# Designs tried in a protein design chat: VH-VL binders against UPF0598 protein C8orf82 homolog. Part 1

All scores and structures are predictions.

Target 1, 218 residues: UPF0598 protein C8orf82 homolog, of Mus musculus (Mouse) (q8ve95)
Amino acid sequence: MWPPSGAVRNLALVLARSQRARTCSGVERVSYTQGQSPEPRTREYFYYVDHQGQLFLDDSKMKNFITCFKDLQFLVTFFSRLRPNHSGRYEASFPFLSLCGRERNFLRCEDRPVVFTHLLASDSESPRLSYCGGGEALAIPFEPARLLPLAANGRLYHPAPERAGGVGLVRSALAFELSACFEYGPSSPTVPSHVHWQGRRIALTMDLAPLLPAAPPP
Structure headers, positions and changes below count from the first letter of each chain, unless a header shows other numbers; antibody chains aren't numbered by Kabat.
F, E and O stand for the ipSAE by ESMFold2-Fast, ESMFold2 and OpenDDE, each averaged over both directions (binder to target, target to binder). V2 = 0.75 x the mean of E and O + 0.25 x the DockQ between their complexes.
[cut] marks letters that were taken out.
Atom coordinates printed by the task and the answers are left out, and those that the model quotes come from them; centres of patches stay.

## First folded at step 3 (VH-VL)

Design a10E (from Fb36a with heavy chain Y106E; framework fv_ficlatuzumab)
Fold by ESMFold2-Fast, scan of step 3:
Structure a10E (fold): chain C 218 residues (1-218), chain A 122 residues (1-122), chain B 107 residues (1-107)
Amino acid sequence: as target 1 above (218 residues)
Amino acid sequence: QVQLVQPGAEVKKPGTSVKLSCKASGYTFTSYWMHWVRQAPGQGLEWIGEINPSGGYTNYNQKFQGRATLTVDKSTSTAYMELSSLRSEDTAVYYCARDYGYGEWEYGMDVWGQGTLLTVSS
Amino acid sequence: DIVMTQSPDSLAMSLGERVTLNCKASQSVDTYVSWYQQKPGQSPKLLIYWASTRESGVPDRFSGSGSATDFTLTISSVQAEDVADYHCQQYSDYPLTFGQGTKLEIK
């Protein structure tokens, strides 16, 4: 567990209230106005995170490298406060919330709200995975045994903060690097059984599978 | 204006059940958790439980688990607390109170109903 | 359960005096503490949350401090309208628990 920049509420209490976070699966377009005020002193904003871990205003017409949020402090604050959306507002379309005072920041995602972009490794420190452009401040311990290659969509997943659903997507370029370490059994050439990491042969637990929805039918 | 409206009083016999109401207005009912808190005459506050009106998710004080049931009616923005197997020691003012309930900074029961005095006697 | 113990049980202060109300948790609650004011015949009113953050509309003479197990509510200059019971509450763990209350009266 990794609480960035300041006190983190007792996550056991938050998670007991949330049960399981909704997936970022698509739902019909909903109506909202950026900065809307449903009651005095409350402002609501709407965001989107893509499969590369880039954050956008949801109503932004262009979503590319140029238009994504890049301010480190904003990204750290946003993702550090991210929680499942059990507020009763926009839950079907925006399954996560990041709260800043009286500001509600609703988030929807292409795959997972946490997308790992970098492996932070050094000779003297345990490796960590950084997510969503937050660098050292948005990083958690790398647990190679818990890597989940999901056959249904060909993507790679790793544990993420419980407050953000407990499982995160590994960005494609990093997933390609990490997948080179997989070992496949003789009876199953398409599903890896082990990962080779730092001179050790580690059995994959597959414990994250229940946290991910099955791929939708065509 | 934001308000939570509760009936003033209820009188019940021991062994019966009561269902207390709390009608919300002036805000988005599903955006806040609803707590139920009681206060016996001359005593402190005691937390009974909480409900998320959006999903119907509940958490209870174990002391009341099995006797208290929290529900909501989203169409009328009304929260309910049913308490069964009433005893004389259940005589208290019962409050509903809203709580943003999300994030790390905005937690607090900022709006309270005026309370319902439940008297259990025969 | 986390037990919240308030002290003193009651106190009488002169107008304009600084008042200090204490709240002790039986185990660490970090800063997950709120304070409520309850006037006779009224429902509780939120004063402080997150141990030290003042709720909007609450006069600046009210302040909260503390962390872990020891918390304090301070009224820098007591006024007649401050006559009330004051309750601390932890929201660090279930069940949520309140202190027994401190009664403040003015002479």
Scores: ipSAE 0.000, ipTM 0.437, lowest interface PAE 14.9, mean pLDDT 83

Design a10F (from Fb36a with heavy chain Y106F; framework fv_ficlatuzumab)
Fold by ESMFold2-Fast, scan of step 3:
Structure a10F (fold): chain C 218 residues (1-218), chain A 122 residues (1-122), chain B 107 residues (1-107)
Amino acid sequence: as target 1 above (218 residues)
Amino acid sequence: QVQLVQPGAEVKKPGTSVKLSCKASGYTFTSYWMHWVRQAPGQGLEWIGEINPSGGYTNYNQKFQGRATLTVDKSTSTAYMELSSLRSEDTAVYYCARDYGYGEWFYGMDVWGQGTLLTVSS
Amino acid sequence: DIVMTQSPDSLAMSLGERVTLNCKASQSVDTYVSWYQQKPGQSPKLLIYWASTRESGVPDRFSGSGSATDFTLTISSVQAEDVADYHCQQYSDYPLTFGQGTKLEIK
């Protein structure tokens, strides 16, 4: 994926075009057609972001590395404009919305809409976490004290922009790397108390816990 | 009628730049991506790049990245391709072509301009 | 880049004959292939997309088939107006690429 040198937008779009409009079966039924126009000059598109931070057309049958969006400009624009979906349309199934002109881009996610994929760190600058393949343009300060390992699902979380829910998932490969720095207390072998980062021993705040399902307030 | 209108010909000297136009009519200009494709005399088609007139998003063939610049003027429904540092090898017919689909859908190019013959000679 | 190779380079047929034009991709493009007809002095015209779907207004004597790396365009009964260059194109990945073209002539 990185560095992004081209887009697979057309492949993802063609895959969606080859499929019939789908309805969600089971508890909730949602029906849409990609590119539908509910009013003049308005287009609606439906997207999905997985636990690796890869963005897909929602109705794509194949969701893998080759079919995800890789175009840097599109990803930066999409995620920079992401907001909670309060449009009155598809809110239950697509909790986030990215507006691009007259295009409404609805998003559902496997875990969080923000998924951190890379640690951008060097000896010459403060570390940052980049999300969803957006490189430098979709990066925020890395705050090791605010890392939250969630026992309920075994995943790692970090602060994210408030507009996108305030908490983001750390992708599994990066989470594995960062979790190697955790220190566990003798009375709590399953919940870390500190993280060792760049020669410092930092106490974990656990302040993100109330923002995640199945986690009680600290 | 859906139509893309291009000038017939342009003659330029090596080392100069050219800006080719493509005026769209008969459809909603911002609803379709626009492609630029060239064809050297007696040769096959070569894709230069694409632009979304609504969002301004572009994708380029790496061979032309840095030399080709795609832009649009929404007020006149006109797409432009600027090509810099011209060489004799850039002598070709340059087509604009509408993405077959709606919005970001793609499965071909259904409407083509007549093409502009660019001749680069000293 | 994905390279599209067409064969033959040129083909001469008698009116009413069945003609088959071939297109091979250097790697799998699934069914993301379109075919274009280009008559002398004219712009290309879309004939087939998604390897086998005929564009509206295209005569039913034109048909496409294939998947992965091997694709064919078939004209079941060639007519005089079918004299043209035929181009295949993949849209599986960037950059979009075309074959070199096959010239169809009438004897």
Scores: ipSAE 0.000, ipTM 0.420, lowest interface PAE 16.0, mean pLDDT 82

Design a10H (from Fb36a with heavy chain Y106H; framework fv_ficlatuzumab)
Fold by ESMFold2-Fast, scan of step 3:
Order: sequence, then structure tokens, then C-alpha cells
Structure a10H (fold): chain C 218 residues (1-218), chain A 122 residues (1-122), chain B 107 residues (1-107)
Amino acid sequence: as target 1 above (218 residues)
Amino acid sequence: QVQLVQPGAEVKKPGTSVKLSCKASGYTFTSYWMHWVRQAPGQGLEWIGEINPSGGYTNYNQKFQGRATLTVDKSTSTAYMELSSLRSEDTAVYYCARDYGYGEWHYGMDVWGQGTLLTVSS
Amino acid sequence: DIVMTQSPDSLAMSLGERVTLNCKASQSVDTYVSWYQQKPGQSPKLLIYWASTRESGVPDRFSGSGSATDFTLTISSVQAEDVADYHCQQYSDYPLTFGQGTKLEIK
């Protein structure tokens, strides 16, 4: 059937838009003042999340374990309300926005805004991955088949909420643990074909690859 | 101080279209989303759609997609809802309501117009 | 579409009694829920937004609670002027949807 229906066309456009929204650039230099008020009763704050999933005030001089935000309630609220920044303000430098009441919390990231930090497993429940220090409240189902080891940068990725870009980084320590049981095909020593997870041999789909940019040549 | 003013009533025949107005005053018109909500006699509230006066961005309830058109005139701080192909079941009070929205976030509809009663009868 | 179901459909209370009105979402809406009061012949009035934040000027006897799928509006000591229909609304996803309303009457 040609041309395709409007519904088919609109779905394709939505998917393309989602891929663009998943990009976290945050590299452009911009001017702001923490807590600035562009209109009455509104406050704007600027944040940064690193490759370990640690959240900082963007203008913090030292970004380490001591200076990152650790309050569980704040982290859960911040990351559960994260959306692509389509506000018309600071979009290129801060591609994500979390609204907490009348506070606009702009976010840029080192890699992805969602960084998985812990595997949550129990006898009674299916395994889940927790992100950005939010514990059980910021956890999604673990899908081993959809793990993506990206050869270009040596990092491991997993699905994340669509509102927050659809793909998340697995932090290095957790990635090492999850990668321990990767199985490689006879013709490919650098890209695994399967993962062995809790007695199962699971084929990797590699479906997240188109959502991630290629690394620049060294 | 903050007001949304709507006209009283409209009577239309089936198959025609209507354009309802909502005049805002007492606040910065472009800082709030404008919603349109209807209520049939004795029934609950039904969301039609929303418009951002600053950018002209709209979101619609799919039930009204293709029949409802939301527009604004920033020079007069007036929002409009046009509803086409009217049917008897479109008989309802039509409200405009503002919402402090940023991007696609909403804070609740804090100020409402008085409503326009639309009667669709043959 | 997310369906918002309110219960009960109607209730009659004595002055000074504590009143609870319930609202259930067909799927998680986080805390993106507002409550509106609508008196006969009038426009709706915002009481609560973000599930539990009271709108400016709303008496402190009104409070909201809940998250995910289950939400409650409480009136700690009902007054004669509280006779109205009460509507809950979600704004977590499009289309925005309202419950069918609960009618509050005084005995």
C-alpha cells in the first residue's frame, strides 16, 4: 500500500524523535546563575550526572563521592520526573529537565542520564536494575538479552525509561560483573553473541546499537 | 485580578461549526497553557485539548482529533476553540482553564472561565 | 487511555464529620493528580495538585494523599459550604482524564 497511512508515518516520526531526544550532549558553554528566577515563584537549577551515576550541582568545583547528592528521596523525585528538555531554554547544553514543583532542574550528563548502579535480586522477585542511587524506587526489569556491549567505547548499555532517553549506561563495576558470563562466537573475539544468566543461555539482540552514537576515531 | 472571560451561550445546528472564545486578563498570557474542557448536562468533565500560547504547541484528546482546533491571538490575550461537524452529543458547557505548564508538565488548572453553554439542536 | 474511577458516587455526611473520597487510576500516574470542587452552576475550583499540595486559599481542612494508583481527598470537618461535586484528574499521560465525580451532600 502506497503511500503509507498517516498512522504509519506518525509512528516513524515518533521513533526518530525519540532517538534524538535520547542524546545527552551538555558540552556547550552557557551562562546561568544557580537558583535564578526568570519569572515570579520559579527557580532554575543546573545539574550534572557522571558515568558512575552520581548527581552534582553543575557548577560544583569538585565532583567526587563526597560532593555528590546522596539523599534517597531527592534522587528518586529528581530522576523519576526526568524528561527531554523541550522547554525552549538551555536545550543544547542541558538536554534533560526534571520538574520538582516550581523548580526547573536542568540536567546534562557525561554519558547517559540513566546510569545503572546495582542489580537487585531476591528469591521472590524477578531481577531488576537500579539506577542513579535511587534503590528500589528507581529500578526497572533486568533484560539480559538486551545488554549491549559497545565495542567503540568499551561500555555496557541496557534499556532505560523512554522519558529519560530509552538507553542507560551500566557503571563500570556492575558492567564487569554482568560481562563475566558473556559468550563469544567462533568468528568474533570482541563482540559477544550470548550471555549466560542464572543457568540460561540467552542470545543478545543488539537492538540498542542504533540509539547510541559511534565513538570518534582515536 | 486574574480572569478568563467566556461568552454566555451558543445555539448551532448539527453539521455546522462553532468557534468559542476565552479572553484572559490579569496575568502573562504566554506563561500558562490553556486547556479546553467540556461538561455535558449532569455528566463529568471531559478534556478536549491544550495549547501553549507562547509556541502555539497543541495536544488533543484523540476523541476530538480532526474536529477540534485550538488557536490563540497573543495581541488580544484570547484563546479559541473551534469544533466542527457538530452533533447533538456535543451539547455541553465548554470551559477554558489555565495551567502553569513548562514544557509538557502541568500544575493543575487553577483558574477557569465561567463556561459557554453550547446547544446543538435541529 | 488512563481511566480514573471515583468512589463512592455520592455520600451524605453530618456537619463536622471526617469525609474521605477515593480515586483509583487504571495504571500508575505517579503523583500527577489534581482534585477539583464544583458547586452547582459554577466552574470547577482547584483544591489539590500533585496529589497532596493544597492550592493557595483552600482551607486547611482539605488534604490530599496517595501515589501510583490510589488517591484520597480528605475533609477533616465537613462544613455546609462543602456541598459540591468533587472531581479527580490525572496529568501523567495524554489524554488528560477526569474521574466521573463524587457528589457530597449534607444530611
Scores: ipSAE 0.011, ipTM 0.473, lowest interface PAE 8.8, mean pLDDT 84

Design a10R (from Fb36a with heavy chain Y106R; framework fv_ficlatuzumab)
Fold by ESMFold2-Fast, scan of step 3:
Structure a10R (fold): chain C 218 residues (1-218), chain A 122 residues (1-122), chain B 107 residues (1-107)
Amino acid sequence: as target 1 above (218 residues)
Amino acid sequence: QVQLVQPGAEVKKPGTSVKLSCKASGYTFTSYWMHWVRQAPGQGLEWIGEINPSGGYTNYNQKFQGRATLTVDKSTSTAYMELSSLRSEDTAVYYCARDYGYGEWRYGMDVWGQGTLLTVSS
Amino acid sequence: DIVMTQSPDSLAMSLGERVTLNCKASQSVDTYVSWYQQKPGQSPKLLIYWASTRESGVPDRFSGSGSATDFTLTISSVQAEDVADYHCQQYSDYPLTFGQGTKLEIK
């Protein structure tokens, strides 16, 4: 389905509204109304993706496993159509945009819009990393040589689709598993030189470093 | 009223280049993408490329990559398509058409210029 | 590239008849299909976008339907002014592509 079904979105809006009613409204950095219509037949929605790759309505006050979007078709469609926000609207606060016909789905992220959650392996195929709850449909080739452990924030990064910034965050549980494979040089205890993967000793390229901000999100 | 005005005809020799114009009026020029589409005599429509006048972003049909260049002049609300290394097969009517696009998406070409007939003959 | 194939190439109808024009995509384009009418000597005119949404000012006799790979444009009661070439177009992926067109004539 594209656009997302009205039922899926209405349920999320009802849950977000319920949570807002239970908690006092906070101050918002930017002003918007979910579903606002700046032009005839145009609707704007605002989303947030956390460090675990879970997608929420931005104004949802409780962000946990219960309140995140879980519909596979919606997640695949949303993240497959994600682009940098060059619309002239909300660019500073919502750097990515997923368009669904005349629905503008603005996205901000805790770290990166792509968050890798699972390593997918099969007997006949090279391993892939799946992101943001999309399973096989949102997966890219796993490239161990291009893993980037960033000393500044202690996080692990991997290549992601260029349309979504070219670099994605590896979720903490998966990053913990992968970081056990790193080898550190004698002169630099905080910068790994190699990764040991499936019996191979692979040199790290560090080519993703320029794609990450000098001051990562807190 | 919304309109796109194009010159009626151009005649060029093979190997030369041409720069076709499309002057927009009656709407906010920077709020719509501008497409270029051609139609050879008796043939269907063929998409050349698109440009966003606000940011200058372009997308091209790979068939025309390196030969077609799309530009705009915001001060005169005019879009341009330059086509180089002309061949007889480039003989066609060249249309500009606006599209209410948003970011990376397009919705349909709702206003078209009258077209410029380009004749490339030896 | 996504190839759009229209059928028939041409047809002749009597006034008042129902006509259906077909457009098939070589791969799924969801509902990102537009239909254009091009009268002799004129520029194309947008009739339908998003497979089934009628453009403002287009008569109710024109309707679009379809999704994925199979799309149709229907004229419920053809009139003399409907003599034209009809083109379908996908905007699901680059490059944007058009069908070859269907020519509608009146007997």
Scores: ipSAE 0.000, ipTM 0.442, lowest interface PAE 13.2, mean pLDDT 83

Design a11F (from Fb36a with heavy chain Y107F; framework fv_ficlatuzumab)
Fold by ESMFold2-Fast, scan of step 3:
Structure a11F (fold): chain C 218 residues (1-218), chain A 122 residues (1-122), chain B 107 residues (1-107)
Amino acid sequence: as target 1 above (218 residues)
Amino acid sequence: QVQLVQPGAEVKKPGTSVKLSCKASGYTFTSYWMHWVRQAPGQGLEWIGEINPSGGYTNYNQKFQGRATLTVDKSTSTAYMELSSLRSEDTAVYYCARDYGYGEWYFGMDVWGQGTLLTVSS
Amino acid sequence: DIVMTQSPDSLAMSLGERVTLNCKASQSVDTYVSWYQQKPGQSPKLLIYWASTRESGVPDRFSGSGSATDFTLTISSVQAEDVADYHCQQYSDYPLTFGQGTKLEIK
């Protein structure tokens, strides 16, 4: 239904905006057109993932729950094929690339390309963290010892697939739940030393720290 | 909270230029086009132009082409409108307003600044 | 330029009455029309877009209709807080243009 039945009828306005964008000199951001075909049989699309793990078309004007991608099969395919962008195209602006047949799907992210949204726990199975709305198909083993609370930005990180950078962001709501399990040492009230998980007291390794950019506190 | 903050008033002499600011907060500044609209005392609204903060692309009302210049500073999430060769007829409240639409589509302005009253007198 | 003409220029209504405001375009603008409410001393507020779609948070008593060149904004039961200027706008083509406004007052 979006845009409603009159989409083609406002073409003059859309073309005026697109024409100005394409011919304008002094552009600060890389220029592209969704679905562009730089060579026969190749289509390029551009995406953005936010800190909640919601995936959008990069040029989507509004980025909220209504406009994010929700199709499970698409999300699973997109994130399963995600790799560092070594294509020689748009590498600085879109550091990750998901290849699907003849489609190049370029991705930039607010924090990390993998954002953990749900803890999947079962009495019969080890717990796993699901990311980016992909349910059980986009889940990896939960490794509590490797949780990294980053003081610089107040965010929580966890291992992610190596192909997607090796470290992922834990979304705020889930991070809040997991942070209830942290134990702080007597010498540091702001950096936890252990996590209490399923009756175990587990020392935090902090081994993900080198994978994240150095950043000043808030 | 989505907000556009503008200074309250400016007084300028005829023939000078003015640069009005519009500070955005509470949303991704580069995801929405920004419009400038003026309203002379007791009159209707008049569209000046629009700018895409992401690419710096602009479209102007031809009445203001060559006199109005729209720019943005992405580092401070601030939009600017510079108006040159001021005349008494430019006395008006100047609003910045966030575009409302999808991609290149437009269907309204959903968030407005409080406006800056520009008075041009000698 | 596409000229938007509103009528009447002003009207005074009693509380609870149905109010109809008109907006005419000099050429067809399809359904690419928005309506704004502007209370005294305040910035405009988006009420309706695509001629008939009500913006989130806008009371159900406000409704829009029309296509091509003739558009209306209706307030089914006017309230004291509805005292304002109402502006229509077309976005079918550049430059974007507004009507001159209709002033709504309470008797």
Scores: ipSAE 0.000, ipTM 0.417, lowest interface PAE 13.0, mean pLDDT 82

Design a3G (from Fb36a with heavy chain D99G; framework fv_ficlatuzumab)
Fold by ESMFold2-Fast, scan of step 3:
Structure a3G (fold): chain C 218 residues (1-218), chain A 122 residues (1-122), chain B 107 residues (1-107)
Amino acid sequence: as target 1 above (218 residues)
Amino acid sequence: QVQLVQPGAEVKKPGTSVKLSCKASGYTFTSYWMHWVRQAPGQGLEWIGEINPSGGYTNYNQKFQGRATLTVDKSTSTAYMELSSLRSEDTAVYYCARGYGYGEWYYGMDVWGQGTLLTVSS
Amino acid sequence: DIVMTQSPDSLAMSLGERVTLNCKASQSVDTYVSWYQQKPGQSPKLLIYWASTRESGVPDRFSGSGSATDFTLTISSVQAEDVADYHCQQYSDYPLTFGQGTKLEIK
């Protein structure tokens, strides 16, 4: 596994960028009914995405591989239309909203709304990271230099679409694989300085650190 | 077991009203829209309207607006469709059907009642 | 209102043959299309939703495709139990509308 520490020492240089980063640990004392209609021709659904990038109905009693949404077309539509929730409804508990036709789909998350699940390798194209089970349709360019190991929680982060917070979590299994490519400098054995990728030695920028809110202490 | 149970048949005179029932079981009644669809003998399906049991909100096909009234009784998990000013062309099988979806409003109607045959004749 | 037009009106096939049923919308419905199977004397049964997603429990031989205005339902190898009327439906705009249906018969 990778050593924790380092990223928490970075200070936010630009307040506006830090304000753009959002966490999704909502759902507190909120009352709703799945499929509720606050007005004609409108339906509201409530969702939760976990640290593995699995999407659930928020009120599902069990949240595991068997009960998560697996429909590729639905996942692509849902996450492609995901935006910050500025609707005036449920904003504190569900910080993101996906408008799908006449449905308002509210989302809260365990960590980030975007969770990278797979590295897509192609002989003819640059590598991409796929998120939340969406395959090639929910994939963005892989930027190894911008990988951020966050010491506060021991997790790995990567850039994500701005509409979905700009920073995504790398799921544990993929993070473990990518961490094998990290190189540690002599001045900090617990924080990587470089990543080795496809025969190249790439310096980590750590530019995502100011965009992530401090995690609660363990 | 998810089920929608409807009476088998109704016979009415022209100009009268009918109130058809649809009793739901095996799922959370207020979490899904209920649709009403009719089918005249040998013809295709025709959408009448929908109701959200939680809020009582309705949407109607304008062809039936003013004649059809959709209601629910949450205590008995029963949906109702009342159709007034009946004409012979209202003779059809009337279905209730549960709206299906988990991220979009209408994925389709996944559970259907067996239908009630309404015959309008003098 | 969005008009859904199905073709052909009826089709007679031999067992094991590939069947293709068509559905055309009068204006774009994106991918908001469902397909239903209705056997004689029975209620409709959902087969496909979102143009191409197969409902749970529906045999692999059924598949849907299409977007915008042109949609197809394909049965890769027709079986005796597939004798039914097939209906397409759009749910892109109100009122929800169905095609007139295609009747599938065995020769």
Scores: ipSAE 0.013, ipTM 0.536, lowest interface PAE 7.0, mean pLDDT 84

Design a4E (from Fb36a with heavy chain Y100E; framework fv_ficlatuzumab)
Fold by ESMFold2-Fast, scan of step 3:
Structure a4E (fold): chain C 218 residues (1-218), chain A 122 residues (1-122), chain B 107 residues (1-107)
Amino acid sequence: as target 1 above (218 residues)
Amino acid sequence: QVQLVQPGAEVKKPGTSVKLSCKASGYTFTSYWMHWVRQAPGQGLEWIGEINPSGGYTNYNQKFQGRATLTVDKSTSTAYMELSSLRSEDTAVYYCARDEGYGEWYYGMDVWGQGTLLTVSS
Amino acid sequence: DIVMTQSPDSLAMSLGERVTLNCKASQSVDTYVSWYQQKPGQSPKLLIYWASTRESGVPDRFSGSGSATDFTLTISSVQAEDVADYHCQQYSDYPLTFGQGTKLEIK
């Protein structure tokens, strides 16, 4: 059964390793204890995803490549269950929630909860963008026409599942690679009009623009 | 190349204490948890505890709580296990082992020292 | 403490035979089980983690399976170099615990 009960126990093992400094840094003044039980048979855990799509325990003192979650099974399970936080708890600080049975996994993010990390392309399959380290299991169709370079912050965005806000961030390294395909018009040197992809000249729709800058979770 | 180097043997009398070393090389010492595991002659493996070299955080097997102390010296990339009030049943090979890690997760112990044989006898 | 029990204590196989080693947990450990190989006079070597994920560099003939309380390590075609003690380990809860080991020998 999902979630496997052992996932909670393994998280307890991880939490025992971070037993000092139980207050979260980066969620302002919000107070919680990892693994807290507000109701019988309910456990609450708190997470953070950065601009590179790396997932951390929110109260981790170090947030770098070495300390992020890399387990494929856990990442797929976590992000597949992600939805807007309408639980009545911690909504202002943690706008998303991955509900795993009786476990509530609250998530806050640096930019977007979905961060695209890899382009999955082969001669035999349509291209897809993978997010948050989930490989093939966390991938959606790549839609080059719907790429949104946002002038205000210099970042690149792409459609994401509606349950996770409808728009995802393209991590900087991947955005740099994809930006080489952009075409800029003479009347707009800072915003591209087209993307050149697989021999085609594709007009950018800019349909994600109304979703940015950040709006409250739906 | 990742290596953990331990001394070969140590002989101690009952009632004394011992401090065993484990010198790491070939990787960033502070990025991985270090475990201590012992194996009595002809017996299975027994977990003693773990330490995070970055912060000094430790978790112990309750059986060894109060007798075992795990420490590190970051300047020499060396982990230590001190065991006090030694008894003959503490005679075993003592291993240090690197947690494969992936941040705060545990998957397994991917790199092991060669072990130190501790003999406790009069 | 979670007790890990391995069976059999020892077994002898002919070269090329399929061998299955068992490990049972006293309570559910989900898939939080690792397997180690320990050849005579050597330190343990990680073979499998997360019950079924093979460690890099480990031959394809080694595979792990199981969940909850019952776990198996399978060697599809045993080779002479596979003579060793095999240990299972749970990491679902503290303290981390190992099984007593299974000794594999060749006839």
Scores: ipSAE 0.000, ipTM 0.446, lowest interface PAE 13.9, mean pLDDT 82

Design a4L (from Fb36a with heavy chain Y100L; framework fv_ficlatuzumab)
Fold by ESMFold2-Fast, scan of step 3:
Structure a4L (fold): chain C 218 residues (1-218), chain A 122 residues (1-122), chain B 107 residues (1-107)
Amino acid sequence: as target 1 above (218 residues)
Amino acid sequence: QVQLVQPGAEVKKPGTSVKLSCKASGYTFTSYWMHWVRQAPGQGLEWIGEINPSGGYTNYNQKFQGRATLTVDKSTSTAYMELSSLRSEDTAVYYCARDLGYGEWYYGMDVWGQGTLLTVSS
Amino acid sequence: DIVMTQSPDSLAMSLGERVTLNCKASQSVDTYVSWYQQKPGQSPKLLIYWASTRESGVPDRFSGSGSATDFTLTISSVQAEDVADYHCQQYSDYPLTFGQGTKLEIK
């Protein structure tokens, strides 16, 4: 059932309320109009996700708790349909695309389009990581062996759905909690070798490293 | 309780301007958009415009754009609607109404002022 | 502008009868429709938003339905206190527009 009762589904009013004239001065930017129709019966919308996993209209001047999208079913639908942008349109500026019928929802991100916000763990269930405010519906199995602390930026990463790039950012508060479980080798104080999770000593695979940017040469 | 308080009546001559007030209480004034709606005697409701009290951002019905100006005073939690170049056809009850949603989201107008009857006559 | 047309202009019902009020949009407004009740001398009161979601405190006898261009407000069993003008409103696009209203009277 979508849209859910009381949800932000009327993007026309939201866009009108969020839109402001944008200047052409400063750094180069891509040009678009929210809700633009490049061909009959097609609408294009532009979004931004921050390092906390909060989703915004890209051209929103205010990006805070009040203006982020909070509707669970909208977030679930948006992120469930997220794919790499191979549309031939806005690929450089908006690397991901969520298709909803004839709507093209372009997404750019501060770090990764998937940002893990909560560890969902109970005595009766295997642990899962929830992302981008989607609760249980946007959750994947927690794989501690595949956690990747990236020395270059001090951030923590975890596998994410392949459709959304295969690697997701762990938000700062959750990353701080999970990083307490790392074991560092004697010769490498900045790169952990193992993670201690629920009484087990697990070797880190580092298999996500090729998917993340390498530090540039000094 | 959440309330929007408006003056009861105003009488103006054609060609003048009027500034109507709407004092909010019982909620966080800057968290909800405020609408202005008028109703001529025996007629339906007509939307004039909306304002975001936090940023001062407005959207107007084109019929009133240039004549209507929406503003807010955050220090007194008061919204204002100024209407210029008054005509007899502007005789109506003018309501302020709070958006049920908050921020950029709209769900309906859940709290209404009692309305100000503006009479424009020579 | 999206034109909202309400029918009938007025309706007289007997207590306890089921009342159906209609609202037609000149173009699709999806489910972005609200209904308001306005008693004589009073400000409008929100009854329904999102075409079918009942506002808190509104009696269960009021219900809304419809999508696209055709919308209905139903009062399952009319009470004396329901005498009022009923207005539909679209919020699919600017400017926000209201229907002309339907006056509900008791026989």
Scores: ipSAE 0.000, ipTM 0.441, lowest interface PAE 15.1, mean pLDDT 82

